# Ledger of designs, part 3: VHH binders against Nicotine blue oxidoreductase (nboR)

Target 1, 204 residues: Nicotine blue oxidoreductase (nboR), of Paenarthrobacter nicotinovorans (Arthrobacter nicotinovorans) (q93nf6)
Amino acid sequence: MGDTDLPCVTGVLLAAGAGKRLGRGPKALLPYRGRTLVEDAAETMLVGGCHEVVIVLGANAQAVCARANLEPYRIVVNHDWSSGMGSSYLAGDAAAHTKNHILVALVDQPGLSVTTVGRLLVSHRPGRISSAAYSSLDSPRVLRRGHPMVIDAGLRPAVASTVSGDAGARVFLRQKPWLVDLIDCSDESTGEDVDTVEQMYRLL
Short names: E, the ipSAE of ESMFold2; O, the ipSAE of OpenDDE; V2, 0.75 times the mean of E and O plus 0.25 times the DockQ between their complexes.

## First folded at step 1 (VHH)

Design c11a (framework vhh_enristomig; at its last look DockQ between E and O 0.77; V2 from the best seeds 0.00; counts 0 for: pae O 7.7 > 2, unsure alone 62.9 < 65)
Fold by ESMFold2-Fast, scan of step 1:
Structure c11a (fold): chain B 204 residues (1-204), chain A 126 residues (1-126)
Amino acid sequence: as target 1 above (204 residues)
Amino acid sequence: EVQLLESGGGEVQPGGSLRLSCAASGFTFSSYAISWYRQAPGKQREWVSTIYSGGSTNYAESVKGRFTISRDNAKNTLYLQMSSLRAEDTAVYYCAREDYGDYEGWFSDTYGMDVWGQGTLVTVKP
């Protein structure tokens, strides 16, 4: 059951990538629902219950700020975005108060919904990681871990210490799967991202 | 054709050693992180080790200090040197290509891997 006193959670939206494989400029600026992916995702996180939203930009940060309306959000520019995939997550983590949980989301996953964000926040338990999870048409009873994901404040230092150069939170999750609660969100989204031109149908 | 092919599995006694190989073809091997996973009978697939394009490595706690992952980019080949083998290491071992485009795969389960090998069986028998 929802209540009016949700946990204090900082949303971290990772939007620093160049969109190199897609070849259509930064994914943050892809058209979606009459605006941009970054605007839609950030608003969804705020409306869904995040106390604040930190957007991590990197590649083309100046162009993203010029073309998207991001004034309600906190912007962190990761100037080292090209040096390692973990650096953007660490920049977002560092921007959040140490007492807060983090809800981390990727800008290239359309279909992020207020319902999914709210479900994760309501389901979150102390000392755990709450991951949105999705089934596929080929395996409707098998849930796979995806994003967004809530990382408990108490686990953030351990997650951050596992993140290195080109490693992500995946390493921590694979080493400690018993700390992860899978929250079924198959009714809201497929959990699929947009990385190649062929996948752009997911923005329709 | 993009492909990963494992070899080197077999039977070994407890405390023994084996070296697994994974031959890659059809893509720029040096540009990708490649991982080893294993699946024991009746169990879910679990991650064992990853080597990144830059050469850094990560290991599951259960194999740290006993297994060593390495790569030869000139030969498009991944290796897993296993030592001090235990009965619980008995499993089919798979190599998998990680696609980390931006944040792809950062939060995905094993099902999020984009290319898998066919597997090679390792049996640790007393």
Scores: ipSAE 0.017, ipTM 0.421, lowest interface PAE 5.2, mean pLDDT 81
Fold by ESMFold2, look of step 3:
Structure c11a (fold): chain B 204 residues (1-204), chain A 126 residues (1-126)
Amino acid sequence: as target 1 above (204 residues)
Amino acid sequence: EVQLLESGGGEVQPGGSLRLSCAASGFTFSSYAISWYRQAPGKQREWVSTIYSGGSTNYAESVKGRFTISRDNAKNTLYLQMSSLRAEDTAVYYCAREDYGDYEGWFSDTYGMDVWGQGTLVTVKP
């Protein structure tokens, strides 16, 4: 807070998934850039300008904490991780100070960069959602919403109220698309994640 | 195999009504959120409506109050009742199963739809 060039932001890293379709254990522990995926993402969020990072763990949380160095970050264990994608979002949102914006990132999106995080934070406007956006491979002129995403502190309660079971924060985004600023990050990443064995090449 | 099959499209006058159906097979239909999307000629595919596994519904602002999504879990069928149709509603309509895996498609409007139907054309005469 108090830096007019950079908003006061809690990074919320969603890392609770079991990685079932991938079949290689929790995605948080996959090797990437000489660390685990969770370490790379969390450090990128801090270096990119988040004032703190909350990591939401679930499946195999104990193994993740034992094998990754997460000391610099706040850890929230979501014991309801299997109930749906919304429960991890709510756990991370609840852990963030109410005055802060949140920057929500997914552990399974390799290629998150300090530049992308910084661009979102610098571009963020009050009362808005600032979304990293990426061109599709088949439609390079068309931007699609992706991750990470900054949710303004003032919008956090409204977004949270739309989250239930399998609904997630995308319910809010579908209802109020005019509140979303798309910020082109195609130069940094494709914005795609790793969910299947066929997608493992994205960790190279 | 997992399949979705749309039907019920056709031509209609402005102000008219149609009901679209989407027959689902090869999965536990009641466990998934299912959506309708549409694509007008030369336009990007856009989200229309979703019904969630718990029965709650959500609509694009452009169709709210005119379209009603519903599901019959006993028949594995999704419906879209369209009323007060306008020329701008002319499009191919698709049903899609929402499956975001762990967390990967959480914010994308079309990312995380793992099964799509072939589409059914709705034409609202000028």
Scores: ipSAE 0.060, ipTM 0.466, lowest interface PAE 5.9, mean pLDDT 82
Fold by OpenDDE, look of step 3:
Structure c11a (fold): chain B 204 residues (1-204), chain A 126 residues (1-126)
Amino acid sequence: as target 1 above (204 residues)
Amino acid sequence: EVQLLESGGGEVQPGGSLRLSCAASGFTFSSYAISWYRQAPGKQREWVSTIYSGGSTNYAESVKGRFTISRDNAKNTLYLQMSSLRAEDTAVYYCAREDYGDYEGWFSDTYGMDVWGQGTLVTVKP
């Protein structure tokens, strides 16, 4: 059976935040690998095996569109970005075909790799959620779920129904942990987000 | 300084009740979701309950119907009322702040928890 028999996967890149914690402007526009975080993440998702990539913008949509090359990708602007990540997720979810799985990633995770994306897509099982998982130096034997994750098309409505304001997708994941498959990606990244000045400088 | 401090732990018999408190300082308590976690000896830390900034609540299946999370914003205090306690509830209980100001941790297990208390021990034994 050829690759044509596999369900399609829409990459959903969440990049709607204002980046207030870092205080250096929108995270989407931080320099990384000779380009911007949003460009790098989106390309990584596409090259990693997503059939298309939807980028959800918000607080700095105009600036991001003006400064980054996003021509290859679908852009969705969440005008309700200030209500929380939930609205951004829902906007991205709504942009994906109902029959597609979605691979959800955050723009502020520069550790995202083609290998990680590919590993999740290959490992995904029908009716389940495949989550990247990472161990830490202080707990090398413990895998913790992180970003990105693949949500099965059949589970998308149920996940969406639990998403609101500041609740996020964590609510669903905590309620139904048996649906989540952890895919070890500790060899690719620590799973940490860029949220400090020190982390930012490591990217430069 | 941002700080969380748990209290109220102790020994209790099976079927008994206990109320934990978490005192918050150094930040606008009412603006944050706050969670309880617990860690038993030799086991991974596990999520117990969350109360969001809007007042909604969520519980792990293992404690649903037995535990009640609540908050007093005027006192900057989080509570966990535990009833019908079981031996398997024995653990160090931690309170943690969830940060929703950024994308961090939205799909992660504990990455969104940016502040933790030192924990309080609960022991359920005959």
Scores: ipSAE 0.010, ipTM 0.273, lowest interface PAE 7.7, mean pLDDT 84
ESMFold2 (binder alone), look of step 3: mean pLDDT 78; pTM 0.786

Design c11b (framework vhh_7sr4_2)
Fold by ESMFold2-Fast, scan of step 1:
Structure c11b (fold): chain B 204 residues (1-204), chain A 126 residues (1-126)
Amino acid sequence: as target 1 above (204 residues)
Amino acid sequence: EVKLVESGGGLVQPGGSLRLSCAASGFTFSDYAMGWYRQTPGKQRDLVADITSGGSTKYGDSVKGRFTISRDNTKNTVYLQMNSLKPEDTAVYYCAREDYGDYEGWFSDTYGMDVWGQGTQVTVSS
C-alpha cells in the first residue's frame, strides 16, 4: 500500500539498450553530475515519490552492476533485450506488484527531475495514463507526449497485451486518446534524449 | 542536414498499384527504423507500415496483405508497395524516421518520430 494522498507507484527505469547509435557503451554508464545516468535517474524517481524503483538492464548488465551503485534499487535483467524496447517494458511490468501503478522513465533523458516525477504522481487520475508532455520553442502551444509516463494499475494488462501483440502501444494510445492526460512539464525539461554524439551536450 | 524526400504518389484507379519511395540523407540510415503514415483531412495521422533497422515489419490492420514495406540500406531508401488500392486509401502519405528500440516509439503519438517528409498525395478514384 502507499500514501493515501498519492498513488502507490513502482518506478520502472528502462536501461537495457546497448547504446549502438551513440557508440560509447551502455548509456546507463554515461557520466552525469559526478556519477552515472542510471544512478541519477533512479534516485530522481525514488526521491520524486516512487515507492520503489525497478531498473531493467540488458546489454552489458554485469558491467553496469559492477560500475554503478545500484544497491537501493531492484534490478531485473532482460535477457531478450535485443528483441526491442517492448520486451524490456514487459520485464519491468512483470516485476511490479499487480496493484501498483507504474511510472516509466528512460535512462537516456537527463532532464528528468524530482519536480516532474512529483507533478505526475500528484496529477494522476484513476483509470488513466498520465504522460509528461513537452512543447518546443518552434511549437510553444503544441504539447507532445513524452516520458515519464504513469500507467494506472487497471490499464497495465491492456497495455502489456498491446505491447505483446501486433500493435505498438502508440497505436493503442492514438485510438484511445481519452485515456491519456497530458501533464505539461515544459518548464522542467525539453523531454529530449541522448542518442548520438551530437546530442552529448545534453549531459552538460 | 537530415532530409526525407518522398516520390511515387499520384492518381490511380481502384484495384491499381503504386510504389512510394523515400530517399533519406544526412544521417546513418541503417541505424534507424523508418515508417509510412497517412492522413486524411480532419483525421489523425495513422500508421501504414514501419520497418526496423533489422528488417522487422509492422502493418496497420487496414493494409495487411495489400501493402509491403521494404528498405535498401545501400540506397538510403525506404519503399511502400501498394497493391489492390481502394478509395479508402486516398490520403497524404508521409515518410518518417523513427528511433529504433526507443520506448517512446511504443507510447508516443509522434514524439519518437523526429523527422518527417513533406508528404505525397495518393488518390484512388475511378
Scores: ipSAE 0.014, ipTM 0.272, lowest interface PAE 7.2, mean pLDDT 79

Design c12a (framework vhh_sonelokimab_d1)
Fold by ESMFold2-Fast, scan of step 1:
Structure c12a (fold): chain B 204 residues (1-204), chain A 126 residues (1-126)
Amino acid sequence: as target 1 above (204 residues)
Amino acid sequence: DVQLVESGGGLVQPGGSLRLSCAASGRTFSSYAVGWFRQAPGKEREFIGAISGSGGSTYYAVSEKGRFTISRDNSKNTLYLQMNSLRPEDTAVYYCAADLSPWEEYGTSLYDYDYWGQGTLVTVSS
């Protein structure tokens, strides 16, 4: 179990996409470490310290529920998933209790780890956004924002008001960069996703 | 890993136009956003504008809106910056940069960009 001083956080796992560019069916069902990406990501969030995990499904939601073991989690089906990622973010945010922080993660980032989740929860400060951040060997001094990201309960309504189309929390982060804490997670992951066939090596 | 190579810089008279190109390789070009930045001698690198991977969304810094246009040709893995009504203060090294964030359509900050080209010099002088 995690640290008892960690904030009460609802994990929001965004898994609604169709996986069109990959052509291998929904990304949520891609094989990873002997199970599916969605199962691995959701368990990682829960074990890492989230009080509960809300999984936002959309494309092929029935198939995902039938083939992945999602019983421990809350499922939200976003019927407007094709309008863009923002609608899935809003659906997940709305499902979380208003008093909780949320930790937002993407299903197509297989480098998500218990260590990264725990680090964000431990580092989180009231009234702020804690973003996992990543550097590369080519730019070791520059941290780029990524996922997962903890959004303080008090900031959630303001963040939600800026979400539209495929734009998520970053619109708010660009407007209020002084509210963002970058938490270096370069030792755990590159922050990279699986979006094309060329990127499937990340599932090895 | 993304490689970016700018081209098309040179000497232009005030009031003139110039189009810069940025050739991308490595990752699938349409899967990431790209932006343009510039840096004048002795100044900080500043954001000009960005375009989403699909090309469906563009954003311009307020100071450059109306004079500069960003476009991309995903079939040619190339990003463009069309610059019109050039002024001596536009003299700078122009950089293209890749934003690999899967979350947002594009970044508007230096820190949102993961890979950078080497730059191409634009000199605006009579």
Scores: ipSAE 0.014, ipTM 0.242, lowest interface PAE 8.3, mean pLDDT 81

Design c12b (framework vhh_7d4b_2)
Fold by ESMFold2-Fast, scan of step 1:
Structure c12b (fold): chain B 204 residues (1-204), chain A 126 residues (1-126)
Amino acid sequence: as target 1 above (204 residues)
Amino acid sequence: QVQLVESGGGVVQPGRSLRLSCAASGFTFSSYAMGWYRQAPGKQRELVASISSSGGYTNYADSVKGRFTISRDNSKNTMYLQMNSLKPEDTAVYYCAADLSPWEEYGTSLYDYDYWGQGTQVTVSS
């Protein structure tokens, strides 16, 4: 059930990091639901409504491709991955068709769901950025922007021009908050990622 | 406790310069991106400039590009905004902000959030 006239959206899954702080190899290959985080996230984006999924790899790209079943997806290897996440975002943006909106997701957010992806796609408005938003225990009445987010095709050049070093779309969102629609996804996830060994409980 | 303290604001005539400083404490300053925001009367708060944790990357609003320069001194836990060729339109309260999400090799952060200073008034008039 859904709207068959949804805009054409390219999913961009950022999976280029080495998992340096976690110390257990690339986060893309972390076990999740009987497979890997990268396989789960990419399938979730595709099933949730993305027309295609581009996976941006970098650190250990050869090992990720050898161990994960990524055949249904387009793989882009970012050889500049160590310069920061911004370069990976730009690589994914460049791979997406210019007419498409982009749904950006991070591989280390295991709470990503088909429901969240679908909610963002059906909520998306022309000329805007639709960001999943989550309340935290420390601020239960305040929504904070998270991933995934949909960047309107018309805004992609402006977003790309502000991407620098370690930041993806974040700098643009902070400069132009009035262009951002927060879509409450607190019922699906806390927006939590896996950065340290202590956070691995989030993989359930 | 996170604390951000702005200084250097004041009243200046058009065409003059001001240098704002933001002294940070209560977190590992060198690990986090910082920014300057401003809010003019009757307008929404906007990002003026941002700087990466190392200082290697900077970003500017179109309205200030070429006139303002953001910098940081991690040894002093201080961020600066050099404002040249000031215009009446630059009149605003200027806020120092810290993004306390750690920079990872792929920029992962749990939430995008800012800690704010109290602000410093900049008035450009005769």
Scores: ipSAE 0.005, ipTM 0.160, lowest interface PAE 10.2, mean pLDDT 78

Design c13a (framework vhh_8emy_2)
Fold by ESMFold2-Fast, scan of step 1:
Structure c13a (fold): chain B 204 residues (1-204), chain A 126 residues (1-126)
Amino acid sequence: as target 1 above (204 residues)
Amino acid sequence: QVQLQESGGGLVQPGSSLRLSCAASGFTFSSYAMHWVRQAPGKGPEWVSSISGSGGSTNYATSVKGRFSISRDNPSKTLYLQMNSLRPEDSAVYYCAKSPEDLYDSWGYTSEFDYRGQGTQVTVSS
């Protein structure tokens, strides 16, 4: 009765990019599991435990809304999307209720899973950033930080103040690495993205 | 066995300079990013500066940028922090810290520091 003390979290899905390097239109509309990447990622965040999901669109936002079923989610259009991912993060952050933690995910990481989202939410500690982390076959005991990540409500203003260009939260994480908890998710995903044609096998 | 030993702290007047040192052992020093972190009484830890394993990349907290300079001597396994134009607000215990891994993300390495030394006290007062 009240099974768990999970934090109240807004999912922020960054989906504003044009997919220029890939050359196949916006990444949000890439086919994945019989629908689109944006639909799969948003549902995964919601089912995994996010209270709500804010999707940040930019490039071809009207086409994305027309072709993907995004009715269950909140849509934010970032008209400055071409300035880099940081502006999209800020748009999503501004749309989330100030009291909520944010779980940030990237639309181009098809390995996002309900288990990974749930693990981060359960593991999250007040005043910290909980980052999914992945080991490689070349270094199986070394964890590399990845997405998704949970940013504590109390840290959001400080994180937002360091965001610029394509860096997202990276600058804050570099400045304060002792505030970051790495949550091993290598059993669920490799943390890989789809950024070039050679990486499209990750959608299979 | 990883060991970090800080030195070079002391009591100085505002506007003075100090050079802190950290002697490292028990790991391949040049393969890891190194950091300086400080903690003033009653406050949480504050990151000061970072340097990549090769020494080719450095970063600084805005509060110290332009006044502090981080460097390393890989052959002697020593990390340095040159502190210029010291202010009372710089008074803290300064800790040397090692990253778990630098090879994947020399700049964006964000895991908690593996190890911290015992610290060296810096007091800036008139």
Scores: ipSAE 0.000, ipTM 0.125, lowest interface PAE 13.0, mean pLDDT 78

Design c13b (framework vhh_7ubx_2)
Fold by ESMFold2-Fast, scan of step 1:
Structure c13b (fold): chain B 204 residues (1-204), chain A 125 residues (1-125)
Amino acid sequence: as target 1 above (204 residues)
Amino acid sequence: QVQLVESGGGLVQPGGSLRLSCAASGFTFSDYDMTWVRQAPGKGPEWIATIYSGGSTMRDDSTKGRFTISRDNAKNTLYLQMTSLKPEDTALYYCAKSPEDLYDSWGYTSEFDYRGPGTQVTVSS
């Protein structure tokens, strides 16, 4: 198919966590919408407009690959997954072509939608980071940064240099807030109501 | 920088009550969502309740009739009021600070870092 008006974007799906908090095995394999969380999230990223999807696995990577249909996607195993989400982000970043933007999503975000992905890609501006943002019924005037987020190709080396522990891109976003565009996605997920947030937890 | 210290646990008879406290320091407590999580011997961690910065709460259905989460922003303290305690409530109880990135509070960060050392609750006669 021909070129589109959407940014040339590699989706990076962070799915390396062990699921220890929930005691239900790896989060990637949790049942969701008639399949697994990892399959649903990865397909949502592709359908939403990502050129390709890189899935970063770690905890129980062998079991995830055996039980989920991941053939359409590129798999990266992060052997240092227990050091935190930052190492998983760096593994995904290293796997993406240097000229592509990256859309980062978490596997344990069941509210991820085709609409949210498409909105971020359409809204993305060169040289910026486009972050999905959410308000809650509790704090309707406050937008909080969330996932997914689009990191412009030109900013990726600087973002990677600040990533450590469990912070992901968060340190960069705090250091350079003027480079961040908040894209309100409250109508599509968590900010809609408290029951939605509780349901998200129960699926994870 | 961030420190969370739980207290108020102990040995209690079935049907009894306990009030757990979590003293927070090193951050602007009122700006963050706070969570209680428990882990029973030999089992995985179980989420109990979250209280948002604005004061609304989200609670697990299995305990919401017996447990109440609350906060005192003036004292930088999170509470869990536990009533009608059962032997199955025996666990180490942790408090956790939500990260600034909303979805990280329910992702990898919350799997690895409960922030507090926990306080033991034992329900036994």
Scores: ipSAE 0.006, ipTM 0.177, lowest interface PAE 10.0, mean pLDDT 77

Design c14a (framework vhh_sonelokimab_d1)
Fold by ESMFold2-Fast, scan of step 1:
Structure c14a (fold): chain B 204 residues (1-204), chain A 126 residues (1-126)
Amino acid sequence: as target 1 above (204 residues)
Amino acid sequence: DVQLVESGGGLVQPGGSLRLSCAASGRTFSDYTVGWFRQAPGKEREFIGAISWSGGSTYYAVSEKGRFTISRDNSKNTLYLQMNSLRPEDTAVYYCAAEHLDYSEWYGPTQEYDYWGQGTLVTVSS
């Protein structure tokens, strides 16, 4: 490979949810750009600069593996997925090598782009968390944290110790905001997810 | 810090409609995911619905979807709950709440809210 100043990063794609509110089956299998959300997100993370991608599945994991082409990626099945997203975060974190940073992304955020992933990796500083951040039309000068985010290898154990319920890194970020670098990605995406039928336009 | 004050509660007949408002003061309202909860006498507090900081995403308890509509106006620092086809079982104190959450980590009814209003009583009776 050529020269690179990018950190060695494992992508962690959280895709364990059942899509209950949407009612279209698991979100991982939603049609997107001629394939599935999970395939698009995982490839975007890999192309954007992640050394490898770990996909955390849970609800309907067998069906997701049967219908999506996930052979290039490492699959972790979280059998406790119904207890909340935090358990999926911990499963993905545990699967990544301890020396690597992790880039955490959500399968239900179709605005994930190669540019956003690359921007986070280039911007990342040792000992910090680099979070994609988004502004709104209501508050164009205010940046709010979103996904994806890069968690430095040195911070991963501390972050993992705060994870519970439906929260990933949220509790840690609120306790230690001075460790978080906000990376403006408003030009690439709104950072919004797909949770209801009304939001499916975001897959266009 | 944000302070929340509910208004619009009162007596309404079964089948009627009511609109609740929640006025926010203090810090920037648009930095918060905000929602509505209710608590009937002798019952646990129940989640009704929430709306993301941008207004782009709404989340409802399955039992309330269709009858209740949540909206926000960030220019007025106000959260609304439109309640239609009211039933005696909807009698409760209604609370608005604000949560300083990462918008992208919202996966349903939250387990944590940072700020709460004092509540407004809604009575559905003939």
Scores: ipSAE 0.006, ipTM 0.277, lowest interface PAE 9.7, mean pLDDT 80

Design c14b (framework vhh_enristomig)
Fold by ESMFold2-Fast, scan of step 1:
Structure c14b (fold): chain B 204 residues (1-204), chain A 125 residues (1-125)
Amino acid sequence: as target 1 above (204 residues)
Amino acid sequence: EVQLLESGGGEVQPGGSLRLSCAASGSTFSDYAISWYRQAPGKQREWVSTITSGGDTNYAESVKGRFTISRDNAKNTLYLQMSSLRAEDTAVYYCAAEHLDYSEWYGPTQEYDYWGQGTLVTVKP
């Protein structure tokens, strides 16, 4: 048979933003499925197969911790959250064990599912990045990269070195697209987020 | 923006060769990294090969040594030279050019590929 060692995957949930464009307080605390977005997303990552989940908080971190039940998860507070969105990724990356792969998800995407997480983990190949990908009705043949994505443990230092400020892993993905596997998740979600009041119907 | 159109597919016997072409229309073809993907019936779409704007190439393990990707920027055309074809290579082949619509991690996930219509390659068992 093959070896019995299984690589561990740390989920990194990015939840540090202030939700300024929405104006409803931190997005992490938006009501969703009888809980908050942050609780739903973190549980989905854990149930979907992540060994552990690191939640990166920033804006209003103490209020989020006081109002959401985050006891099962590891909390990292990014005190520099206002310097750029990429800084939250770097904080999450630093908290994960160096030998683990990372599955990165965004708190403001309510379409995250156990099926999507499991599909990425099962599809993941050594030395690569596995990205959830989504098509639309207007472009059903066009797959666009999205979240969540799995970053192989061996690629994490190189990815981290290209994170500039408000940009995440996109710079690395653009420079080395041959390392990215697109995993079609259109049957589970559109990959859309909640950024404005008009988009709040996506929480229903 | 770029539009892509694949051609060159067909039926071939095991061990045979085919050359696929992907014609692009648009002023920025030379600025794109262009990839070949394939999708067999009932399977996920899988990456086959990429060539960067600078000419660097890479290949999926299953096609290394058998397929060669190249580009001709003067003709706005991408090629995939396929040799030693196997039954497992039977698929619709797509070319794709990356476009980043939005650059922000917390915004909509707006990275997407411009895809062609595909060209069918059938390797007879």
Scores: ipSAE 0.005, ipTM 0.180, lowest interface PAE 10.9, mean pLDDT 78

Design c15a (framework vhh_7d4b_2)
Fold by ESMFold2-Fast, scan of step 1:
Structure c15a (fold): chain B 204 residues (1-204), chain A 126 residues (1-126)
Amino acid sequence: as target 1 above (204 residues)
Amino acid sequence: QVQLVESGGGVVQPGRSLRLSCAASGFTFDDYAMGWYRQAPGKQRELVASISWSGGSTNYADSVKGRFTISRDNSKNTMYLQMNSLKPEDTAVYYCATSDYEPFYDSYTPADFDSWGQGTQVTVSS
């Protein structure tokens, strides 16, 4: 049960990719912390304060549903997943109640934590987008936008109108940076994902 | 003003290696993702490899995976593409590009990058 002081938020977990670059089947099913990435990410979002979690599946959705324990979550199958990540974002957005904010996360971000989710929800301001942000040792004073991010309910239609191809909220964030609050999460993660076999060590 | 200068192209025989370099100036190099894309005559532009602002995430096109390695040296404002086991189908003009790419994006297209380089020709032939 979430804290009543937190915004009413639907988690949207984007897990539709085929994992083609990695060559190990869908990233959703990659082993992580004794389970699968999709199970860990979805539970982290729920425990972190999301009132519900919508998981957007696409590539190998049948296999993911058969092998991962996704009973606590709402499953949306995006049949257009091969057209790019934007279609998965739109499917997840459409599944969330129109009055809720959404917290968008990527399944291949193993550094996602309950602390990061909670920090974003507590920091979120009406009419804004709250983006987790990460710095590097080379640029410790510069924060770069990342996932997860909270999109205010009032901004969701405008964000959705800019989504296409492989881009989620990215185009909107570039066009309207003054609506984006960067929330420093460098202490929790580097914001890095798992795209190649060489990066699989991040799951261990 | 963003400037990118490619070097290291040339003519090589199949199976050989080349190392491309991209010298960057006019922006805070370590705050931007970098990529290599290529274009052969009569073909569409293809994103070959990309690297996140920190160097922590790299991505490759299926056509070059296992043969090419992208890297960067933020202290020198330079990005590299090590090309091994070159094939005739790798013949193209190679362009250095920069982007405000989010390092955790699973996929992206050439449209996600701003190309400011002039390109360097790579020809793989006998």
Scores: ipSAE 0.006, ipTM 0.253, lowest interface PAE 9.6, mean pLDDT 79

